# Ledger of designs, part 4: VH-VL binders against q86iv5

Target 1, 237 residues: q86iv5
Amino acid sequence: LDSCSICVDFVGNSLNDLLNIILNSGVIGTCGDLCSAVPGGQIVDTVCDLLCDYVGVDEFIKLISDVDPDPIYICEKISVCKTNDNAAASLDLVQINPQNGTVGGTFTLSIAYTVTNTIATGQLAFNIIDPTGNAFGDAVLLVQQSPEQYTQQFQFQATPSEQESFPNGLYTVQALVCEGSCGSPHPNTYTLANGTTTFTISGADSSSMSGAGSFSGSSQSTQTGAASGSGSGFALF
Key: E = the ipSAE of ESMFold2; O = the ipSAE of OpenDDE; V2 = 0.75 times the mean of E and O plus 0.25 times the DockQ between their complexes.

## First folded at step 1 (VH-VL)

Design c5 (framework fv_ciduvectamig_arm2; at its last look DockQ between E and O 0.01; V2 from the best seeds 0.00; counts 0 for: pae E 16.2 > 2, placed apart)
Fold by OpenDDE, look of step 2:
Structure c5 (fold): chain C 237 residues (1-237), chain A 124 residues (1-124), chain B 110 residues (1-110)
Amino acid sequence: as target 1 above (237 residues)
Amino acid sequence: QVQLQQSGPRLVRPSQTLSLTCAISGDSVSSNSAAWSWIRQSPSRGLEWLGRTYYRSKWYNDYAVSVKSRITVNPDTSRNQFTLQLNSVTPEDTALYYCAREGIAVAGYYFDYWGQGTLVTVSS
Amino acid sequence: QSALTQPASVSGSPGQSITISCTGTSSDVGGYNYVSWYQQHPDKAPKVLLYEVSNRPSGVSSRFSGSKSGNTASLTISGLQAEDQADYHCSSYTSSSTLVFGGGTKLTVL
């Protein structure tokens, strides 16, 4: 794991804990006092110490206490993650299978994109918008992606939950490739490419399984050649 | 009651290492509510904080910028003591050295217990 | 880090009130409420009088009080007594997670 990924993971997973510590502990005078209170064990403490020591405790607290904290931006500000203002990419494919599914079914989202100028630190993100306008999605961190073709797959089960009921109808998928965090207002953030596709969910009984759709993203960097697969048209905006 | 007892040589030659020990009684060097500091005093510089060691799930050290490159403060849990090492000493390092317990964080960053002091002279 | 600024000496008569100032910067005295004061008699280690600007440890006389405004902390000794003749030192936490002392003040009781 590269240092940037470690940083983003730590900040993303520990942000609330760090904020709670800062708010509840009164005065945090040392990195040791801050990081020792973070749950997650020795590895988390070590990462926290390294990041805190790099910028100093006051600056670290300031970054964490931002109104709109962005883990990628924070890691860029402390120079652990790199930026590239000239990053460039295009979307090649956004596909959902099956295109017609049922409630409780498993869907596979495949996104293919081409990097033309290195993505230093960014995201591949997607949002699924249901017929009612409710949205859910996920993102993958991109670190030092050189110019080449990439493919990412995501799977989700359309099991109703408190977060998503999966009503019958037309769903819209939005895919984005970004330098920085997609949709972030922070500097060094750019949408490089976006695209959309649609799929439908039909079928009866919304009742039973409260299973939260776990997105298992397997990042297989397969250099798959341009298979001219058939025309499920994604609209590039 | 907390007591700090200092020991070590009182004469050090230039370019050598100054070494002092502070034995703790009535508290633990690994206390999660305290830090253990070294402070020196001279007529020219007054009181000067040098550094500290403290335990918070693991050991931490903080050092003054003026001595950071030359200083090491180490805990010894087996003997319930902590040490000062100051490398490459010069006559400017001649001072009365104190160990002290420091309350940090919740305790308010002050010294509530002091050692008896050790006059260390750097001379050829 | 540069030492905090204290007057070199102050004097007062028994029963009077005196004040010792300790001036720093926004990175120490002005930035934090972690100012402490120490009394030091000849050939003795410093003794804490105040911590966190104005808090008295157990056993410290109520004649000692502290305040802070901007980058300056102050120690006030009321009802001055002969035994108060000593050196007085201020300290502050800094933005670098270090501590800094003042230059010290010699108090003479006349």
Scores: ipSAE 0.081, ipTM 0.616, lowest interface PAE 2.5, mean pLDDT 88
Fold by ESMFold2, look of step 2:
Structure c5 (fold): chain C 237 residues (1-237), chain A 124 residues (1-124), chain B 110 residues (1-110)
Amino acid sequence: as target 1 above (237 residues)
Amino acid sequence: QVQLQQSGPRLVRPSQTLSLTCAISGDSVSSNSAAWSWIRQSPSRGLEWLGRTYYRSKWYNDYAVSVKSRITVNPDTSRNQFTLQLNSVTPEDTALYYCAREGIAVAGYYFDYWGQGTLVTVSS
Amino acid sequence: QSALTQPASVSGSPGQSITISCTGTSSDVGGYNYVSWYQQHPDKAPKVLLYEVSNRPSGVSSRFSGSKSGNTASLTISGLQAEDQADYHCSSYTSSSTLVFGGGTKLTVL
């Protein structure tokens, strides 16, 4: 675990708690005062204290209290995550299998991309747009992705849930490679490449199935270089 | 180059207090990236983590449940040391005692440097 | 009584690969990636081999690797050598902000 990945994970998981503590407390005098109140046990409190002490409690509170807080942006402002305004990448493949499936079936999204100038802190993100316009997706944190070729796989099961019913019809997959958080309006954020593919769900399956809307990150070891975090955050755009 | 040097008595009588000292060189007992732990080893219980002390804007301690009512781990910043105090010892506390540096949080919660060990016998 | 379960002993011949297991609960090995492994030769302090499940500190041979699945962590030693004969201990962070060790595994190189 590098410090950038730890920061992004901590902020992403603790942001709402930190905001509640900051907004509902009187004066907060030390990092210990703030961080001891964060739920999640001593590991979370220690990471909080380390990041908070790095910039000072007043600056940390300002960054967390930003009007549009974004974990990647916060960690970049702290200088724990680096930026590269000249990051560059292309999408080589956006492919989903099967291209024609059924409700309850498993779909594998394969993405291949080439980094041509280092992605300092960014995302590989995707959205799946159902026939009614409802979208769901996921993102993987990219840290110091050197110029190389990479592959990623994502799987999901088309099991109906309250969030997504998986109606019959044409689905659109959008994939993005970004410096910074994909879709974010913050400085140092760029969409480096995008791609699309489609798939269909046909045939009514009235049987109930559990596990809808869950995603798994890549379980393949085909990637070359750089650490990739699986299951980091959800991003819709 | 971090080094840990232990000192203290090797024989302690039942009901007395076991006191050990660990001197640190190459790092600070108040380091923001480390904690300072005591661990013991016996044939019947193997390795047993006892407790730690560390500084993160203030001093903190964590202790193993098995010894929590009897243990104190104290830092000494002026001497760059930390101590183990274990009250009301019994022959069950006979063990080889180690001090160790512990990476915590971003450093991964493992012991990268260990003292030489002190065999402490609790007997009348 | 150790909090984490390891086999009491394992053995292998030079050149073989062996695996040592470390089984805990969802409150330790299963819940956190703060699992570490230590090698201990007779009359010496333990020496860290792996931390955070699979990371090797500087100077540790790439023959040592680690993994985790569910509540069980595993240490694998590839290309077994005579010098690998030692005791091996696992440890894990717990939800109570404590550390626990396994009972230890004695590795014999035949």
Scores: ipSAE 0.000, ipTM 0.415, lowest interface PAE 16.2, mean pLDDT 83
Fold by ESMFold2-Fast, scan of step 1:
Structure c5 (fold): chain C 237 residues (1-237), chain A 124 residues (1-124), chain B 110 residues (1-110)
Amino acid sequence: as target 1 above (237 residues)
Amino acid sequence: QVQLQQSGPRLVRPSQTLSLTCAISGDSVSSNSAAWSWIRQSPSRGLEWLGRTYYRSKWYNDYAVSVKSRITVNPDTSRNQFTLQLNSVTPEDTALYYCAREGIAVAGYYFDYWGQGTLVTVSS
Amino acid sequence: QSALTQPASVSGSPGQSITISCTGTSSDVGGYNYVSWYQQHPDKAPKVLLYEVSNRPSGVSSRFSGSKSGNTASLTISGLQAEDQADYHCSSYTSSSTLVFGGGTKLTVL
């Protein structure tokens, strides 16, 4: 694991904890005092210490407290993640299987894309828009992805939850390859490629009800240094 | 009620290691509301903070940039003390050395108890 | 060279008020409210007078007060007394989890 991936994972998982600590603590004079309060144990504390020490406790608090916190942008500002304004990619395939499924069924989203100029720090992201206009999605982090063809798969079960009811009808899938965080207004963010597909849900299958929905994904690329690790998605780009 | 008692050699030769110990009574070196610092004072440089050690679920150290490559501040929980080791000393390290308790975060950010001071001369 | 700038000396007469400045940067005095002031008599360890810019520990006279504006913190001693003759040191925490001192100010009560 590279320091960029570690930073993005840490900020993504600990942002709300850090904000609560900052809000509830009047005086924070050292990185050790801030980071020791973050839940997650020794590894999380060590990552927090390294990032905070690198930029200083005051600057770290300012970055965490920014009006539009974005883990990739924060990690770029502390110089742990790189940027490339000339990154380039194409989206070769967006496919969902089955194209006609049922409530409670399992769906697999397959995405193929080609990087034509190195992605320094970016995302492969998708949104699924239900028949009512409600959207959910997920993203995987891309770090120092060299020019090459990549594939990524995501699976989800259409189990109704408070976030997504999975009504019968037509669903739209939108996929993006980005330098930076897809949809972010921050500098050095670019949509490199996009693609769409659709699928339908009708009727109900016999699978049992489960808890809140989640996504899981895997990459078939042999490229090392690229990070992936998203497991939950109910956010728009 | 907190007392800090210093001990260690008062004369060190150039290129050797300066070693001082600060024994704590009335508090624990592992107290999670305190930090334990070394500070020195010389006529030419005034007061100069050197470094601290403190416990917050794990041990932390912070060191002044000017000494960072040569300094170690180590706690000893079994004897309730902490030590200063400063390597490769030069005559410029001649100073009165203090240990001190420092509040960090909820206890207040200041030195509330100081050791008696140890005058260390670096000379051949 | 000290990190924070203080005047080398200041003087006053009994009953007067005097002010000692402590100037740093946005990464120490200007960026944080963690400025402390210490009084030191000859052959004694420093004793805290103020912490977090303006807070007094128990036992410290209300004649000692502190403030901060931009990158400069100030210690004011009102109703100056002969026993106030001493060296005064400021310190500040920094953005790097370190601590720096000023060069010290010798107060003479004339």
Scores: ipSAE 0.035, ipTM 0.568, lowest interface PAE 6.5, mean pLDDT 86
ESMFold2 (binder alone), look of step 2: mean pLDDT 92; pTM 0.939

Design c6 (framework fv_ciduvectamig_arm2)
Fold by ESMFold2-Fast, scan of step 1:
Structure c6 (fold): chain C 237 residues (1-237), chain A 124 residues (1-124), chain B 110 residues (1-110)
Amino acid sequence: as target 1 above (237 residues)
Amino acid sequence: QVQLQQSGPRLVRPSQTLSLTCAISGDSVSSNSAAWSWIRQSPSRGLEWLGRTYYRSKWYNDYAVSVKSRITVNPDTSRNQFTLQLNSVTPEDTALYYCARSYYDFWSGYFDYWGQGTLVTVSS
Amino acid sequence: QSALTQPASVSGSPGQSITISCTGTSSDVGGYNYVSWYQQHPDKAPKVLLYEVSNRPSGVSSRFSGSKSGNTASLTISGLQAEDQADYHCSSYTSSSTLVFGGGTKLTVL
């Protein structure tokens, strides 16, 4: 991992902890005071100290406490992640297999894209929108992606959970390549390419699924490729 | 506009401390967008990065594993300079020594300004 | 020995293109996009040509370009000129938060 990826990973994983420490502490005088309270052990504390010291504790707290904190934007403001207002890319393929599947089945999303002008710090992101309008997705972080062709695969299982019930019907896949965080209002954020596809799910029953619904981890598994990735979860844009 | 000027002894005896100074003009040694490195060059080892110092609310130092036990890179904000101290020198430390500035991202190590170089010979 | 592997020498004629490789491991060149290239003329300090694989500082000719594939970074010099005759060095950030250099490549023009 490069320093930008380390920063984005740290902020993404520790944001709620940092916000809670800031909110519950009357005065934080040093980066050491803030960072020693962050859970995760010595490596996390060291990364926190380095990033906080880079801008100073007051500025670091301001960045963390901003409305709609965005890990990419925070790390760009710290200057460990780069920006490129001239980044450019195209989406060559958005494909889901199978095109017609069943509840409980495994689906593979394949995305091919070409970078035509360097992406400094960005995302390859997708949302899957169910027939009711509920969405889930994932993203991978793109750091200093040179002009080349790239391929990324994601895999998920259509197992009902509290976050996504997988009803019968038409599903829409939206994929974005972005400079900055996809959908962010922050400066230096641009949608570079957009692609969509659809697929269908059948076989959903109204039967109660007590066991599957209790799994606290995502029933959607993502398989990331060459690009640095984030975990699966909620809609990203 | 940024200039780095090196000074220090050119001859050092084995077991002594090699000490060089790099004076900075056109920038501040405590600039939070810069890091200050020592790099040496010899025919047998080529270019070899030794260490750096940089200010980000507090001072940080990073050192190459090969010299970590005997090297110190120290800033001096009052004189706007930084120094190399290399203890217990041997003839293998004979090299052309450069100071250099890294700019942009402290992780990238891209050197945009270099000192003139100082040839240090370690012999009796 | 140097941490990064470069050919000891390359040669070309004026107007041609040449490429210099820099091979490391997944803990340096392959793991990070923090590869820099330096040009060094006899008895002079190195001068940066490229940083972060392919970025060119102001004042550096567009004839110099960089790329990376896996554990190997490459410097390409197009439209070769007599003044390009020099030593070329690559460097990379490492997983230990240190910097390493290649052994250097001597470029001979004509």
Scores: ipSAE 0.006, ipTM 0.447, lowest interface PAE 12.8, mean pLDDT 83

Design c7 (framework fv_ciduvectamig_arm2)
Fold by ESMFold2-Fast, scan of step 1:
Structure c7 (fold): chain C 237 residues (1-237), chain A 121 residues (1-121), chain B 110 residues (1-110)
Amino acid sequence: as target 1 above (237 residues)
Amino acid sequence: QVQLQQSGPRLVRPSQTLSLTCAISGDSVSSNSAAWSWIRQSPSRGLEWLGRTYYRSKWYNDYAVSVKSRITVNPDTSRNQFTLQLNSVTPEDTALYYCARGKLGYAFDIWGQGTLVTVSS
Amino acid sequence: QSALTQPASVSGSPGQSITISCTGTSSDVGGYNYVSWYQQHPDKAPKVLLYEVSNRPSGVSSRFSGSKSGNTASLTISGLQAEDQADYHCSSYTSRSTYVFGGGTKLTVL
């Protein structure tokens, strides 16, 4: 992993811990005291120290405590993630297989996109909107993606849960390729490409299990450019 | 008024464990705005910070690299105190040991009276 | 990190001003505004004089002032008095959640 991916993963995973420490500590005067309080062991402490030291503890706390927290923007402000206002891409394919499935069945979302000007730090994100308007999704981090064709696949099971009941009907898939965080109001954020598709769920699989659906992703690239990063879980845009 | 009162053995043999206790009055060892440190002083090394314990969401410790493999600083919330355990002592560990509260922008604003510990056979 | 550098001794007469320097690195004195100064009389524990470079705790005389430039912090004592004769220690918090101390400066009045 590169320093940008490490930063985004750290901020994304530690944001609530950092906010709790800031709220509960009373006084935090230096990066070392803040970072030694973050759970996760020596590697997490080292990453936290490095990032906080670049901007100083007051600015780091300000970035963490900002309205609409955005790990990509924070890491860009720290200068460990790059920006490219001229990034460009197209969405070539947004496809669900099967297009007609059942509750408890496995669905594969296939996304193909072409980068035409380097994406410095961005996302491939998607939302799946159920027949009632309830949405769920995921995003993967894109770091220094060179001009090339890319494919990404996600799989999920339509297993009913508290988050998503998987009612029968028409589902909409929205996909975005962005420089920066998709939907963010922060500087250096641009929607580069968008696409949609639909699928239906009808009936029930006799082997269905109750519980939240989970995503598993896989990606392909024909070149050795920087690969997509870790998924972020639920995404709205 | 906050006071720190030290106790513990003042003579330790080489290879044994040095154990000191710091009792706190007027503040809580689990205060979210404080950290609790051990600092020693010797003619050859001057003042030397050894380690600290502090409570935020849970208990945390930081230790000086020179003693990290041998040191433990532990809080005791029921007795409102914290302890120093320093293993495998040598004559070089002979020093005046202080407990101290870290507050006021990472300054040590309250100090114990000091305990002279001699490591000798 | 290495101990902070202080002069071993300084001297002055009553009513004069003296300054004690404390030099570190970008990972301690130069990196943070968390430099503290301590006064220590014989057979006594150190007492905090200044924190965050220049702030005085309640009860500390305005004759004690602090400043920092780059990797060097300074303690200045104006209107020197006999009771100021003591050892003075600087300390700094570090980027690794540790503390470093200077070697100490003996102040002689007279």
Scores: ipSAE 0.006, ipTM 0.436, lowest interface PAE 13.4, mean pLDDT 84

Design c8 (framework fv_ciduvectamig_arm2)
Fold by ESMFold2-Fast, scan of step 1:
Structure c8 (fold): chain C 237 residues (1-237), chain A 124 residues (1-124), chain B 110 residues (1-110)
Amino acid sequence: as target 1 above (237 residues)
Amino acid sequence: QVQLQQSGPRLVRPSQTLSLTCAISGDSVSSNSAAWSWIRQSPSRGLEWLGRTYYRSKWYNDYAVSVKSRITVNPDTSRNQFTLQLNSVTPEDTALYYCARVYYGSGSYHFDYWGQGTLVTVSS
Amino acid sequence: QSALTQPASVSGSPGQSITISCTGTSSDVGGYNYVSWYQQHPDKAPKVLLYEVSNRPSGVSSRFSGSKSGNTASLTISGLQAEDQADYHCSSYTSRSTYVFGGGTKLTVL
């Protein structure tokens, strides 16, 4: 993985630990003082130290402590991730299969998009909004994605969990292609394309407990970057 | 109580490696609240911070951008000392070299103890 | 070229007050309250006079005081004495977690 992907993964995974260290420590004078306290072993500690050293500990703390911390923005401010205010893309297909399913069933979301001007650091993201307005979603990181046509699939099982109960009714899928983090108020963030589709779940037991499913997916990589996704039951935007 | 004592060659030829040692008494080189720095002084550049080494859960080293490609600051816990190595020296590296401590215990960010200084001349 | 700007020299007579300025940027002097001042007599290592803009170490005379406004820190020496004749250096912590120094000011007591 490239330094941008490494940074985004580190910040995404360690943000709460960093915030707790900053809150509970008095004065932090060096990157070593901050990073030695981060759990995760030697690799995590080394990544933390390298990133902190690029900007210095006070600026790093300021970035982490921002009211709305955003891993892509933080990594762009550190200068390990690139920005492109002229990025451009179109969304060619948003399709879910099956369009009518049941609780416990497997659903596949297929997204096709075209990059028309390089996405430097961005996301392909989606939210699924249930009939009660509860939302869950996932995203893949896009790094140095060149002008080409791309396809991405996500799969999830409609298994009730604490984050999503999967009630009967109409579900809305919203997909976004963004430069920067989708929905972020930070500079160099732009929604490049958006699309929506719907699907239905029927036969669900209304007594099912609230909870969240998980997803998996990946996107095409470029030589100067990589794209990856992870499973999550929480809404992204 | 804390004392820093410097040693090392005072004459180095151009293109060779400048190597100095700072021996610590009254504190530990692996103290969790300290960082150990090298600073040089020349008529043309004044005082210039070069780098530091310090121990928390592991050893860390930080260097000034101007020397980063040529410098190593290295601790030695068995002898309670730390060293400066500066590669590919030129006559512009001729300076009085100091080791110094910064203590971070309560947010202090100043050099509270200094070595006696070593004048290093880079000449053929 | 020094990162922080100090006057090259300053002079005064015994009993007078003098002030030495130290000007940086928002990434050092202006951004942090971690300005320190060092006194250096000929052939001696620098000795800390002030830290965190205005704090004095034990043993430093109350005649030495410090302040900061924006990007400029100042060292004031009141009741000037012959032994104050020395070089004075300012230093600041930076946004890169490094240290920078001023060019130094030679104080002459006439």
Scores: ipSAE 0.006, ipTM 0.473, lowest interface PAE 11.5, mean pLDDT 86

Design c9 (framework fv_ciduvectamig_arm2)
Fold by ESMFold2-Fast, scan of step 1:
Structure c9 (fold): chain C 237 residues (1-237), chain A 124 residues (1-124), chain B 110 residues (1-110)
Amino acid sequence: as target 1 above (237 residues)
Amino acid sequence: QVQLQQSGPRLVRPSQTLSLTCAISGDSVSSNSAAWSWIRQSPSRGLEWLGRTYYRSKWYNDYAVSVKSRITVNPDTSRNQFTLQLNSVTPEDTALYYCARAPYLKYYYGMDVWGQGTLVTVSS
Amino acid sequence: QSALTQPASVSGSPGQSITISCTGTSSDVGGYNYVSWYQQHPDKAPKVLLYEVSNRPSGVSSRFSGSKSGNTASLTISGLQAEDQADYHCSSYTSRSTYVFGGGTKLTVL
């Protein structure tokens, strides 16, 4: 992984721990004092030390505690992630198959987009909004994506769980391509493209069912490109 | 509600130190959700931000480049106040001085509470 | 020395719309979405009118709106009223973790 992806991953996973340490531990004089308290073992400690030492402990604490928790923005301020205020993209396809499915069925979300000016550090993000207004989604990190056509697929099984019951009805999919973190008000953040689609779930009664549902991502490019993915999550924007 | 009350000498001689105090009620100077600033206003320079102090596990200060070599903004937690000290003053430091609060709230960098202002004249 | 550039004055009549510009650099207005606008009546401390370019604090009229394009932020006052006669100041956060202000704009309602 590049230093940008490593930084975003570290901050994304450790931000709450860092905030708790900063607010509760008293005097923090060195990067070692801060980073040794972060859980995650030697690799996490090493990454923390490298990032903190790059800007100094005072600036690192300022970035963690005085900005909205936004891993991309923090890593851009540390200068390990690049920005491009002229990034540009179009969203060519937002499609879900099947468009009419049942509880317990597998759904595939296909997103096609074209980068027309390099995305330096950004996201492809989506939310799925159920008939009751409950939302869930995921995002993949985009690092130095050149002007090319890209496709990304996500799969999930509509298995009822405590996070999402999958009631019968109309579902809305919202997708965004962004420079920076989608929805963030931080500098160098731009919504480059957006799109929506819908699908329905019908037939099976989802009441009194419980089980696990999760997203699985796959990346396909019509040429060559880079994208990194993560697991399922709650609404992102 | 939060209020800021300013005090200090209104006449300072050239080369001396300008010293003002801002007393805080309704909030704590060591609140981790606030930063405390000094701002001045003159006909020749308009509004000019001078510096701030704030607490995040330890005390931090930020200062405007134009005054950095001669300014100190200091908190006093026991009296719940903060002070401005500006060394080696000249007649050009004659201005209306304000203290102000910037809340550290997600997405809010404006100064939401201001003191009454203190006109400081630098003359012999 | 990095004061933001505002017009010294602007005027309008009741019911008219006026716009005040605030121009900086990529290290302040262009680099950050942390632009604030302040209204100041004679002998009063400034009052925050907008923050983060376009957000209104509670109690601020929807007649006041903000926008930003590149290195220039703008305050627009629609449906101009006599009580809008005041000085208007922009400010921005900077890459040095400091704030800068514009020179101020005197609004006259005629």
Scores: ipSAE 0.006, ipTM 0.437, lowest interface PAE 13.4, mean pLDDT 84

